# Designs tried in a protein design chat: VHH binders against IgGFc-binding protein (FCGBP). Part 1

No score or structure here was measured in a lab: all are predicted.

Target 1, 184 residues: IgGFc-binding protein (FCGBP), of Homo sapiens (Human) (q9y6r7r2070to2253)
Amino acid sequence: AECQAWGDPHYVTLDGHRFNFQGTCEYLLSAPCHGPPLGAENFTVTVANEHRGSQAVSYTRSVTLQIYNHSLTLSARWPRKLQVDGVFVTLPFQLDSLLHAHLSGADVVVTTTSGLSLAFDGDSFVRLRVPAAYAGSLCGLCGNYNQDPADDLKAVGGKPAGWQVGGAQGCGECVSKPCPSPCT
Unless a header shows other numbers, all headers, positions and changes below count from the first letter of the chain; antibody chains aren't numbered by Kabat.
F, E and O stand for the ipSAE by ESMFold2-Fast, ESMFold2 and OpenDDE, each averaged over both directions (binder to target, target to binder). V2 = 0.75 x the mean of E and O + 0.25 x the DockQ between their complexes.
[cut] stands for letters that were removed.
Atom coordinates printed by the task and the answers are left out, and those that the model quotes come from them; centres of patches stay.

## First folded at step 1 (VHH)

Design e4
Fold by OpenDDE, look of step 2:
Structure e4 (fold): chain B 184 residues (1-184), chain A 118 residues (1-118)
Amino acid sequence: as target 1 above (184 residues)
Amino acid sequence: EVQLLESGGGEVQPGGSLRLSCAASGFTFSTYWISWYRQAPGKQREWVSTISSGGDTNYAESVKGRFTISRDNAKNTLYLQMSSLRAEDTAVYYCAAEPYYSGTYDYWGQGTLVTVKP
């Protein structure tokens, strides 16, 4: 299944739930909440959002994949580039036989041999494809992947801001109306 | 009173073009994300396209490259330019509005029928 974030920003969970979220902090996009399924790799994907010239909207600034004891970061600050453990690498990039990263149009695409794939266009469009093996084991903005879109945000009481995992000082604060729900 | 009123539907031949409009009133249009949905006879309603309050657009794979969503906040109007129309595009097309901070649609239109046939 595939999870998407785009624009300012619109989210589509792995189960197809659609919601808007204008948070400006760092949030968990997807991870096994209680450990990965047997035989599956552990991973964490986080997104950092920011305002772009308006209090009313935010955009994904960066997306980070933690896997295989490495940190892979894609960012709108440096489109078509990849940082591995804080260092820019040449694309295409290969991490042993486990992970491959390459350019596809505007996207940097990171794909594991197990079927996990992360793509970012360097602007606002994030795509996360997750193998079926993770069904029912995930949490974050992309939902729990249990084929029920109605409960995708249940773990955070229907409030996506509950998936905040970090952010700069003052993130999430609104200085003018209208404010997103997380600012209320 | 809140109202979404679709227009522009009609009969068109395959390969033809059509432009739908959705006129909104009774709420702060510019702060809403606006979407097109469609429902074919005997099928479930499906998402077609969305334009955010910031102007960002997204499309269902089935219409990508053929349909273009746009908005005019000054006129409180949503548009859907449809080109290269196919028989499978036949449906009642609805506009729906959701606030930028919410994942639920507050308002729905009554729909406009688009029929694509020779």
Scores: ipSAE 0.019, ipTM 0.303, lowest interface PAE 6.5, mean pLDDT 90
Fold by ESMFold2, look of step 5:
Structure e4 (fold): chain B 184 residues (1-184), chain A 118 residues (1-118)
Amino acid sequence: as target 1 above (184 residues)
Amino acid sequence: EVQLLESGGGEVQPGGSLRLSCAASGFTFSTYWISWYRQAPGKQREWVSTISSGGDTNYAESVKGRFTISRDNAKNTLYLQMSSLRAEDTAVYYCAAEPYYSGTYDYWGQGTLVTVKP
């Protein structure tokens, strides 16, 4: 299954639920909330979003995958590059037999032995593929991966902002005008 | 008061076309992401199409190539052009608006019925 964030942004969960969310904080995209299933590797994927001129919408600035005790970051601030533990690496990149990162057109693509695949186009388009072994164990903006789109976001009361894991003070609030009705 | 008012529903023969409209008021339409949903009797509500504030569009596979979503921000109106209609398209169609930071569809219309004759 594949979770996507694109445009200003649109999200599609691993279960096919579609929603829009323009927060500018750091958010959990996907992780096994109570530990990974037996035999599966633990991971955490987070996104950091930003405004780009308009205060009405946001864009994914960067995506970070934490796996195998390493942090891998893809960012619009340096397209077609990868940082591992805060240090730029040469692409293609190989971490033992555990993961591989390479360029595919505009995308930096990270694939793991466990079957995870993360791609970012250096602008705003994130794709995360998660193997079926994780079904039912996940939380975050990508949903719980249980084949039922209706219960995605249930853990945060239907509010994607409930998956905030970081960001500057005030990042999840409406800026000055224009402001959607729920903030006024 | 926020309002979303759907119109343009009706009965149509298989293969026919309809154009749905959703008139919006009481909020800043141009900054919202707007979607069409539909609900057939006895089924859960189903996503049909979304158009972002920036004009990006996406469609459910069941309607891709047959339905076109568009918006006119000057008229605060959302449209759904439906063509090549089939019996399975029979449903009440709703428009929904997504507030910028809340991440949920807080505004829903009352719906307009589309019936495609067997």
Scores: ipSAE 0.000, ipTM 0.132, lowest interface PAE 15.5, mean pLDDT 78

Design k2
Fold by OpenDDE, look of step 2:
Structure k2 (fold): chain B 184 residues (1-184), chain A 118 residues (1-118)
Amino acid sequence: as target 1 above (184 residues)
Amino acid sequence: QVQLVESGGALVQPGGSLRLSCAASGFTFSDYYMRWYRQAPGKEREWVAGISSSGSTISYEDSVKGRFTISRDDARNTVYLQMNSLKPEDTAVYYCARDEWYYGMDVWGQGTQVTVSS
């Protein structure tokens, strides 16, 4: 299944639930909530959002994949670049036999042998593809992946801001009016 | 048979405009991200523009921003590249590609020649 985020920002969960969320902190995009299924790799994908040009809207600034004891970061600050453990690497990039990263147009695409794949266009468009093995085991903005879009945000009471996992000091604050609702 | 066929390439003067078309067949066009690439003589093939399956996400390489416009017509199984304010450095063979981003560009057209010269 595929989860998407784009624009200011719009989300489509793994189960196809659509919602808008304009938080400006760091949020959990997807991870196994209670550990990965048997035989599946543990992972965490987080997104950091920011205001661009206006307090009224936010965009995904960066996306980070934690997997295999490594941190892979894609950022709008450095389009078409990949940082592994804080260091820029040459693309295409191969991490042993486990992970491959390459350029596809504007996108940097990170793919694991297990079928997990993450793409970021260096602007705002994030795509996350997860294997079916994770069905029912995930949480975050991408939902729980149980084929029921109606309960994708239930774990946070329907408020995506509940998936905040970090952020810079002052993130989420409304500095100037008008400020959008965190959830639309 | 899965196929992409580019058309519309021509010789134009600097400052001119050209519209390229890429006709898709043999697959569900509306499901795929589509991209334009170009390759100038003696240079590597480079990405030019992309448009998501829904059309909601569009991207351009920096050198063509503000001049080129990518669009798609799913009813006609066609992706377009409107090129305005053409420059000599835009001279290249332009290729259309289907991007299944998990697998990369897995289908390419034969290309269409664009020449910008006075």
Scores: ipSAE 0.205, ipTM 0.623, lowest interface PAE 1.9, mean pLDDT 92
Fold by ESMFold2, look of step 5:
Structure k2 (fold): chain B 184 residues (1-184), chain A 118 residues (1-118)
Amino acid sequence: as target 1 above (184 residues)
Amino acid sequence: QVQLVESGGALVQPGGSLRLSCAASGFTFSDYYMRWYRQAPGKEREWVAGISSSGSTISYEDSVKGRFTISRDDARNTVYLQMNSLKPEDTAVYYCARDEWYYGMDVWGQGTQVTVSS
């Protein structure tokens, strides 16, 4: 199944639930809630979002995959490049038999032995594909992966800001009064 | 040739209704999520509504919920957008798009103009 964040941003969960959320903090996109299923690798995907002129919308600035005790980051600040553990690597990149990263058009695409696939276009469009072995085990903006889109935000009471995991002090504050604060 | 063609755009009064159609050709329509977007003058395109390949999962942008209804007819390879209770802020060119999982929206129609004015 695939989770997406694109545009300003629109989110589509692993279960197909669609929502918009303009927070500018760091958020959990997907991770196993209580550890991975037996035999599956643990992972965490987080996004860091930003405004780009308009205070009414945000965009995904960067996405970080933590897996196999490594941290892989894709960012709009450096399109078509990948940092592994804070260090730029050359693409295509191979980490033993565990994962592979390559360019596909504007995207940096990371694929793993566990079956995860993460793509980021260097601007705002992130796609995360998660294998069926994780079904029912996940938390975050991408939902719980139980094939029911109606419950994907239930753990945070329908408020995507409940998945905040970081960000600068005062993140999510708006200069413009009509901009809803994702941190309140 | 993969193609999407929108139709049904018109000038309508506030509070009026309009039904847009998007005819698809050149691909297996029933395999794809379909989405509607709109673009007001001087603004970026914004997502409006989406419908899964099976039609069982439907989503809307918050400002159109309860007013717009997306549907699909796989026998006619067509996606529809029923727009009720139209407001001046709904004025835009409306586009349909095919959602290709890896690359996002990879096929766009030419757009159809919707204008809501008294």
Scores: ipSAE 0.000, ipTM 0.126, lowest interface PAE 15.6, mean pLDDT 79

## First folded at step 4 (VHH; from k2 with T57Y R98K M105F V107Y)

Design pa13
Fold by OpenDDE, look of step 5:
Structure pa13 (fold): chain B 184 residues (1-184), chain A 118 residues (1-118)
Amino acid sequence: as target 1 above (184 residues)
Amino acid sequence: QVQLVESGGALVQPGGSLRLSCAASGFTFSDYYMRWYRQAPGKEREWVAGISSSGSYISYEDSVKGRFTISRDDARNTVYLQMNSLKPEDTAVYYCAKDEWYYGFDYWGQGTQVTVSS
C-alpha cells in the first residue's frame, strides 16, 4: 500500500483516507505501533512541516527514515540529496545489501530489502510504500493499515497533531498574531 | 505492454510556442505519475516536469518554470507539455515517462525532437 503527502499538506493514508493537516512540527508518518510483526524489520518515518508564504498553511520540509540503525533524511533545503546519519552521500547510494537510494526525476527514492520504499521530490511530495506484512501494525499520519480508512486517525482522536514527535521550540504556534484560519 | 508515443516536436524560433503530446497505452494511465524529460546533444537526460495521478500535484525543473505547463487528459490517456517562450537551450529530444518510483525507474517513449533556432 502507498501513503502520500503533498502541498499544504494533503494526506492520503495507506487505507485511502484523505485529510488535510497544517501542523508545523515534526510528526510520525508511519511506524509499527508496538514493534514490527514477526520477521518484519522495524522502521520509523517522520516528517517535519513548516510554513511557506502564509501562516495559514504548512508544507513538508523534510522526511526521515530510520531503519537498520541508520537515519536517512531528505529535505526541501537540499533537493535531490540524501543525508545518511547526518552526512551527505553520493547518489546512487548503497547500504550493504539492505537499501538503495537514487534519483528518479525530481525524486530521491530509497528502497529497502524489507520492502519499504520512500520518495521525496525535494519540495513537498512524499510517497511511502509499505509491504502487506505490516497490515494492522502501523500508526502515524499514514494510518494503521488495517483496510479500514474510517479508523486511521482514531488512535489520536481524529486529530493529526496527536502524532507530534518533535519540532522546534514554538512549533505549531502562530508566528504573527492574529493567526489566520487554516486553509483546507 | 507499456507504450508511450511522443508527438508535436518541431523547429520553432526563439520566443515561439509548442505543445507536445504523449499517448499512453498498456497500463491504467490514470493511476500513474507522469513525467517529461529532455536530452540535449552531448548532455545527459534531465527531468523537466511531473504530474501526479489526477493532476493533484505538479512540479517543474527551475529553468522551465513559468514557461512550461504539464497537464493530463485521463480520458484520452494523454499527457501534454505546453512550452512557451522557447529558448535555444530548450533544444532537445523530449521524452514522456511513466513513473515506477518504487522500482527506481521510469518507462520511456522514443522521444520527439524540439529545435529552437533563429
Scores: ipSAE 0.599, ipTM 0.832, lowest interface PAE 0.8, mean pLDDT 93
Fold by ESMFold2, look of step 5:
Structure pa13 (fold): chain B 184 residues (1-184), chain A 118 residues (1-118)
Amino acid sequence: as target 1 above (184 residues)
Amino acid sequence: QVQLVESGGALVQPGGSLRLSCAASGFTFSDYYMRWYRQAPGKEREWVAGISSSGSYISYEDSVKGRFTISRDDARNTVYLQMNSLKPEDTAVYYCAKDEWYYGFDYWGQGTQVTVSS
């Protein structure tokens, strides 16, 4: 399944639920709420959003994948580049046998041994693919991955801002990461 | 079986216009980011433009920005590239590509030749 965030931003969840959300803090895009399924790797994907002139809309400035005790960040401030644990690396990049990162057109694409894939175009377009093994286990802006689009925001009462996990002063309230509230 | 068929390439004078089409089949076209690439003889293939699955996010290589316009028609499973103010440096084979990012590669068509010369 694939979750997308693009434009101003528009979101499509892993279950196909579509919504718009203009927050400018840091938000949980996807993570396993009660830990990963047996045999699956734990991960957290967060996005940090910003205004770009208009206060009416926001854009994804950066996306961070935390997996295998490493932090991989893609950003509009440095398109076509990757930071691993805060340090720029040469693309293509290989982290042992755990993950591979490479350029595909405008995108930096990270693909992991666990089957998770993350792409960011260096501007505002985020794509996250999650293996079927995580079905029913996930929370965040990308939904719970249960094939029912209608309940993807249920854990936050229909309000995407409930997935805030950080952000600059004055953007909103911050809560601890990951999964700051129950997914149900 | 994924198929991408580009068409519309031609010989044109500098300053002219062309519209390329890419007919897609064998996958759910509306779910995928679509791209145009080009390759001049002896050069690496380079990205030209991209359009998101919804059509609401569009991006261009700097050298074509303002001159080329990408669009899509999901009812016809077709992506287009409108090329205006063509220059000799735009001479290349143009390829339509389906984003297959979960394996780290794009799927390509066979291409259509665009030649800009006097």
Scores: ipSAE 0.006, ipTM 0.224, lowest interface PAE 12.8, mean pLDDT 78

## First folded at step 7 (VHH)

Design r3 (from pa13 with S56D I58T Y103T D106E Y107H)
Fold by OpenDDE, look of step 9:
Structure r3 (fold): chain B 184 residues (1-184), chain A 118 residues (1-118)
Amino acid sequence: as target 1 above (184 residues)
Amino acid sequence: QVQLVESGGALVQPGGSLRLSCAASGFTFSDYYMRWYRQAPGKEREWVAGISSSGDYTSYEDSVKGRFTISRDDARNTVYLQMNSLKPEDTAVYYCAKDEWYTGFEHWGQGTQVTVSS
């Protein structure tokens, strides 16, 4: 299954649920909420969103994959580049036999041997594929991956902001009031 | 078997317009992100544009932004590249690609030649 995020920003969960969310903090995109399934790797994917040009809209600035005790960060601030543990690495990049990263078109693609894949085009388009083994075990903006799109945001009461995991002080707040209506 | 057949390439004058087509077969077209690439003489193949499976997201190389438009017709299994305000530096063989981003493999067509010259 594949989760997508793009634009200002639009989300399609692993189960196909579509929603818009204009948060400007750091949010959980996907992770095993209660631990990974037996034999599966633990991972965390987070996105950091920011305003671009207007207080009414946000865009994904960066996406970070935490896996194998490493942090892999892709960012619109450095398109077509990858940071591992805060250090830029040369692409293609190989982390032992566990993980590979390469360029594909506009995307930096990170793929694990276990079947987890993450792509970011350096602008706003995030794609995440997860192995079927994680079915029903995930949470975050990409949903719970239980083949029911209707309950993908149930864990946060239908409010994507509930998946905030970080962000700068004041994130999510309007810099200038009154707050404009979000664009879709 | 995946097949991609590009067409529409031609010789045009600077400032001219051209519309490329890519006919796809051998896979569920509507499920895949599609891309256009180009390769100029003596240069590496470079990404030009992309469109998501749903068509809701498009992206472009900086040098073509505002001039090129990628679109798709799933009913016809075709992806298009509308090229306006063409420049000599746009001269290249243009390729259509099926994006299997998670596999590291990409399918290409034979390409179509675009030449921009006065």
Scores: ipSAE 0.764, ipTM 0.903, lowest interface PAE 0.6, mean pLDDT 94
Fold by ESMFold2, look of step 9:
Structure r3 (fold): chain B 184 residues (1-184), chain A 118 residues (1-118)
Amino acid sequence: as target 1 above (184 residues)
Amino acid sequence: QVQLVESGGALVQPGGSLRLSCAASGFTFSDYYMRWYRQAPGKEREWVAGISSSGDYTSYEDSVKGRFTISRDDARNTVYLQMNSLKPEDTAVYYCAKDEWYTGFEHWGQGTQVTVSS
């Protein structure tokens, strides 16, 4: 299944639920929050979002995959590049037999032997593919992966901001007072 | 089984415009992201533009941004590349591709030649 975030931003969860969310903090995109299924690798994927002029909308600035005790970051600040554990690496990149990263069009693509794949286009378009082995085990903006789109935000009471895991002080979906435009 | 057929390539003057088409068959077109690539003689293929399956997201290589527009017509299983303000450095064979980003596998067409005369 595939989860997507694009534009200002639009989200499609692993279960096909569509929503918009304009927060500018750091959010959990996907993780097995109650532990991975037996034999499956643990991971977390987080996004950090930003405004790019309008205070009414945001965009994905960076995405970070934590897997195999490593941290891989893709960012609009350095398109077509990858940081592993905070340092830039040469693409294509191999980490033993565990994962591979390469360029494809605008994207940096990370693929893993666990079946997890992540792409970011260096602007705003994130794609995350997870194997069926994780079904029912996931949480975050990408939903719980139970093939029911209606309950994907239930764990946070329908409020995507409930998946915040970080961000600058005072970050949020909208900063009304300094904005020239009202929030949606 | 997957087939991609590019058309619309021509010889054109600098500053001119051209629209390329790519007819797709052998897969559910509306499920897939589509891309355009190009290859000048003696050079590697380079990515030019991409469009999401919904058509809601498009992206472009920096040298064509503002001049080229990718679009799709899911009813006709066709992706387009509108090319404006053409320059001699746009001379290349243009290919469309079906995006299978997570497998590392891409299907390519035969290409269509675009030549910008001077």
Scores: ipSAE 0.249, ipTM 0.635, lowest interface PAE 4.4, mean pLDDT 84

Design r4 (from pa13 with S56D I58T S59N Y103S F105E)
Fold by OpenDDE, look of step 9:
Structure r4 (fold): chain B 184 residues (1-184), chain A 118 residues (1-118)
Amino acid sequence: as target 1 above (184 residues)
Amino acid sequence: QVQLVESGGALVQPGGSLRLSCAASGFTFSDYYMRWYRQAPGKEREWVAGISSSGDYTNYEDSVKGRFTISRDDARNTVYLQMNSLKPEDTAVYYCAKDEWYSGEDYWGQGTQVTVSS
């Protein structure tokens, strides 16, 4: 299954649920909420969103994959580049036999041997592909991956902001009040 | 078997416009992100534009932003590249590509020649 995020920003969960969310903090995109399934790797994917040009909209600035005790970060601030543990690496990049990263079109693609794949086009387009083994075990903006799109945001009461995991002080708040209406 | 057939390439003057088409078959077209690439003489093939499966997202390399527009017609299994304000540096063979971001290299067509010259 594949999760997508793009634009200002639109989300399509692993189960196909579509929603918009204009948060400007750091949010959980996907992770095993209660631990990974037996034999599957633990991972965390987070996105950091920011305003671009207007307080009414946000865009994904960066996406970070935490896996194998490493942090892999892709960012619109450095398109077509990858940071591993805060250090830029040369692409293609190989982390032992566990993970590979390369360029594909506009995307930097990170793929694990276990079948997890993450792509970011250096602008706002995030794609996450997750092995079927994680079915029903995930949470975050990409949903729970249980083949029911209707309950994908149930864990946060239907409010994507509930998946905030970080962000700068004051994130999510309007810089200038009154707050403008979000764009779609 | 995946097939991509590009068409529409031609010789045009600088500032001119051209619309490329790519007819796709052999896969569920509507499920895939589609791309255009180009390769100029003596240069590496470079990504030009992409459009998501839903068509709701498009992206472009910086040099073509504002000039090129990628679109798709799922009913016709076709992806298009509208090229406006063409420049000599846009001269290249243009390739349509089926997205294979998670599994390997994209599938390519045979390409169509675009030549921009006065």
Scores: ipSAE 0.875, ipTM 0.946, lowest interface PAE 0.5, mean pLDDT 94
Fold by ESMFold2, look of step 7:
Structure r4 (fold): chain B 184 residues (1-184), chain A 118 residues (1-118)
Amino acid sequence: as target 1 above (184 residues)
Amino acid sequence: QVQLVESGGALVQPGGSLRLSCAASGFTFSDYYMRWYRQAPGKEREWVAGISSSGDYTNYEDSVKGRFTISRDDARNTVYLQMNSLKPEDTAVYYCAKDEWYSGEDYWGQGTQVTVSS
């Protein structure tokens, strides 16, 4: 299944639910909320969003995949480049037998042995492909991956901002309560 | 099986316009991102433009931005490239491609020749 974020931003979840969300913090895009399925690798994909001239909308500035105890970041601030654990690497890039990253058109594409694939075009277009083994175990802006688009935001009461996991000072801080966990 | 057939290439003067078409078959066209690439003689193939499956998002190589427009017509399974303000450096064989970003190399058509000269 494929989850997408593009433009100012539009989202389509792993289950096909479409929504718009203009937050400017860091948000959980996808992760296994109660641990990965047996034998599957744990991962976290987060997005950090920003305004670009208009305060009414935002755009995906960067995407970070955390997997295999490594952090891989793609960003509009350095298109067609990849940071691994905070350090720029040469593309194409190979991390042992675990993952591979390469350029395809405008995109930097990361593919993993676990079956996850992530692409970012260096502007605003994020694509995340998740293997069927993760069905029913995921949470975040990409939904729960249960083949029902209607329930993809229910864990945060229909409010995408409930998936905030970080962000710059003042971006969208929790004001009265601790923020919800990425899944709970 | 996947088939992509480009057409509309021609000889045109600098400043002129052309509209390329790419007829697609053998896959569910509306599910796939489509791209245009070009290859000048003796040079490597380079990406030119891309359009998302919904048509809501497009992106362009810097040298063609503002001059070229990619579009799609899902009812006719066709992707287009409108090329305006053509320059001699736009001379190339133009290919459309089905985006296979998650599994390998893009699938390619046979190409259509665009020549921009006096």
Scores: ipSAE 0.221, ipTM 0.612, lowest interface PAE 5.1, mean pLDDT 82

## First folded at step 9 (VHH; from r4 with G50M)

Design t4
Fold by OpenDDE, look of step 10:
Structure t4 (fold): chain B 184 residues (1-184), chain A 118 residues (1-118)
Amino acid sequence: as target 1 above (184 residues)
Amino acid sequence: QVQLVESGGALVQPGGSLRLSCAASGFTFSDYYMRWYRQAPGKEREWVAMISSSGDYTNYEDSVKGRFTISRDDARNTVYLQMNSLKPEDTAVYYCAKDEWYSGEDYWGQGTQVTVSS
């Protein structure tokens, strides 16, 4: 299944639930909530969102994949580039037999032997594919992957901000008051 | 099997406009992102534009921003590239591509020649 995020920003969960969310912090996009399924690799994908041009909207600035004890970061601040453990690497990039990263159009694509694929176009478009083995075991903005789109945000009471995992001090707060209503 | 057939390429003067079309078949068109690429003589193929499956997101290579517009008609299984304010450096074979980001390589057609010259 595939999860997507784009624009200001719009989300489509692994189960196909669509929602908008204008958070400006760091949020869990997807991870096994209670550990990975038996035989499946653990991973964490997070996104960091930011305002662009308006307090009413945000965009994904960066996406980070944590897997195999490594951190892979893609960012709109360095389109078409990849950082591994904080260091820029040459594309295409191979980490042993575990993962491969390459350019595809505007996207930097990371594919793991665990079956995960992550793409970021260097602007705002994030795509995440997860193997079926993770069905029912995931959480985050991409949902729980249980084939029920209606409960994808249930774990956070229908409020995507509940998936905040970090962010700069003051993130999520209105910088310039009065705070405008979020755009959808 | 996936088939992509580009058309609309022509010889135009600088500042002119051209609309490329790409007819798609062999897959559920509406489920896929589509891309345009171009390749000039002696140069590597380069990405030009992309459009999401829903059509509500587009992105462009920097040199074509503000001049090119990608769009799609799912009822006709067709993706378009409207090219305005054409420049000689836009001269290339233009390719339509089915986005296969997770499988390694896009599928694309035979291409259509765009020549911008006075």
Scores: ipSAE 0.821, ipTM 0.925, lowest interface PAE 0.6, mean pLDDT 94
Fold by ESMFold2, look of step 10:
Structure t4 (fold): chain B 184 residues (1-184), chain A 118 residues (1-118)
Amino acid sequence: as target 1 above (184 residues)
Amino acid sequence: QVQLVESGGALVQPGGSLRLSCAASGFTFSDYYMRWYRQAPGKEREWVAMISSSGDYTNYEDSVKGRFTISRDDARNTVYLQMNSLKPEDTAVYYCAKDEWYSGEDYWGQGTQVTVSS
């Protein structure tokens, strides 16, 4: 299944639920919330969002995949590059038999032996592909992967901001409208 | 079997416009993102543009932003590249590609020649 985020931003969950969310903090995109299924690798994907001129919308600034005890970051601030554990690596990149990263057009694409794949185009477009082994075990902005799009935001009461996992001090401050809910 | 057929390439003057087409068959076109690439003589093939399966998202290589527009017509299984304000450095063979982002772009056609010269 595939989860997507693009533009200012639009989201499509692993279950096909569509929503828009203009948060400017760090959010959980996907992770196995109660541990991965037997034989599946644990992972966490987070996004950090930002304004780009207008305070009314946001964009994905960076995406971080944590898997195999490593942290892989893709960012709009250095397109077509990859940091592994905070250090730039040469693309194409191979981590033993565990994962591979390469360029494809504007995207940096990370693929893993677990079947999980991630792409970011250095602008705003994130794609996350998750194998069927994770069905029913996931949480985050990408939903719970139970083939029911209606419940993908239920764990946060229908409010995507409930998936906040970080952010700079003052993230979500208002400029010309009532302030968004505080981020903490 | 996947088949991609590019057309619309021509000789044009600098500042001119062209519209390239790519007819697709052998797969469910509406399920896939599509891309354009180009290759000038003696240079590596370079990515030019992409369009998502829904058409809601597009992105472009920096040197063509504002001049080129990618679009798609799912009823005709066709992706287009509208090229405006053409420059001599746009001279290349243009290829369309089916986007298999998790495994790479494995399929493209024979290309169509675009030549921009006075």
Scores: ipSAE 0.289, ipTM 0.666, lowest interface PAE 4.3, mean pLDDT 83

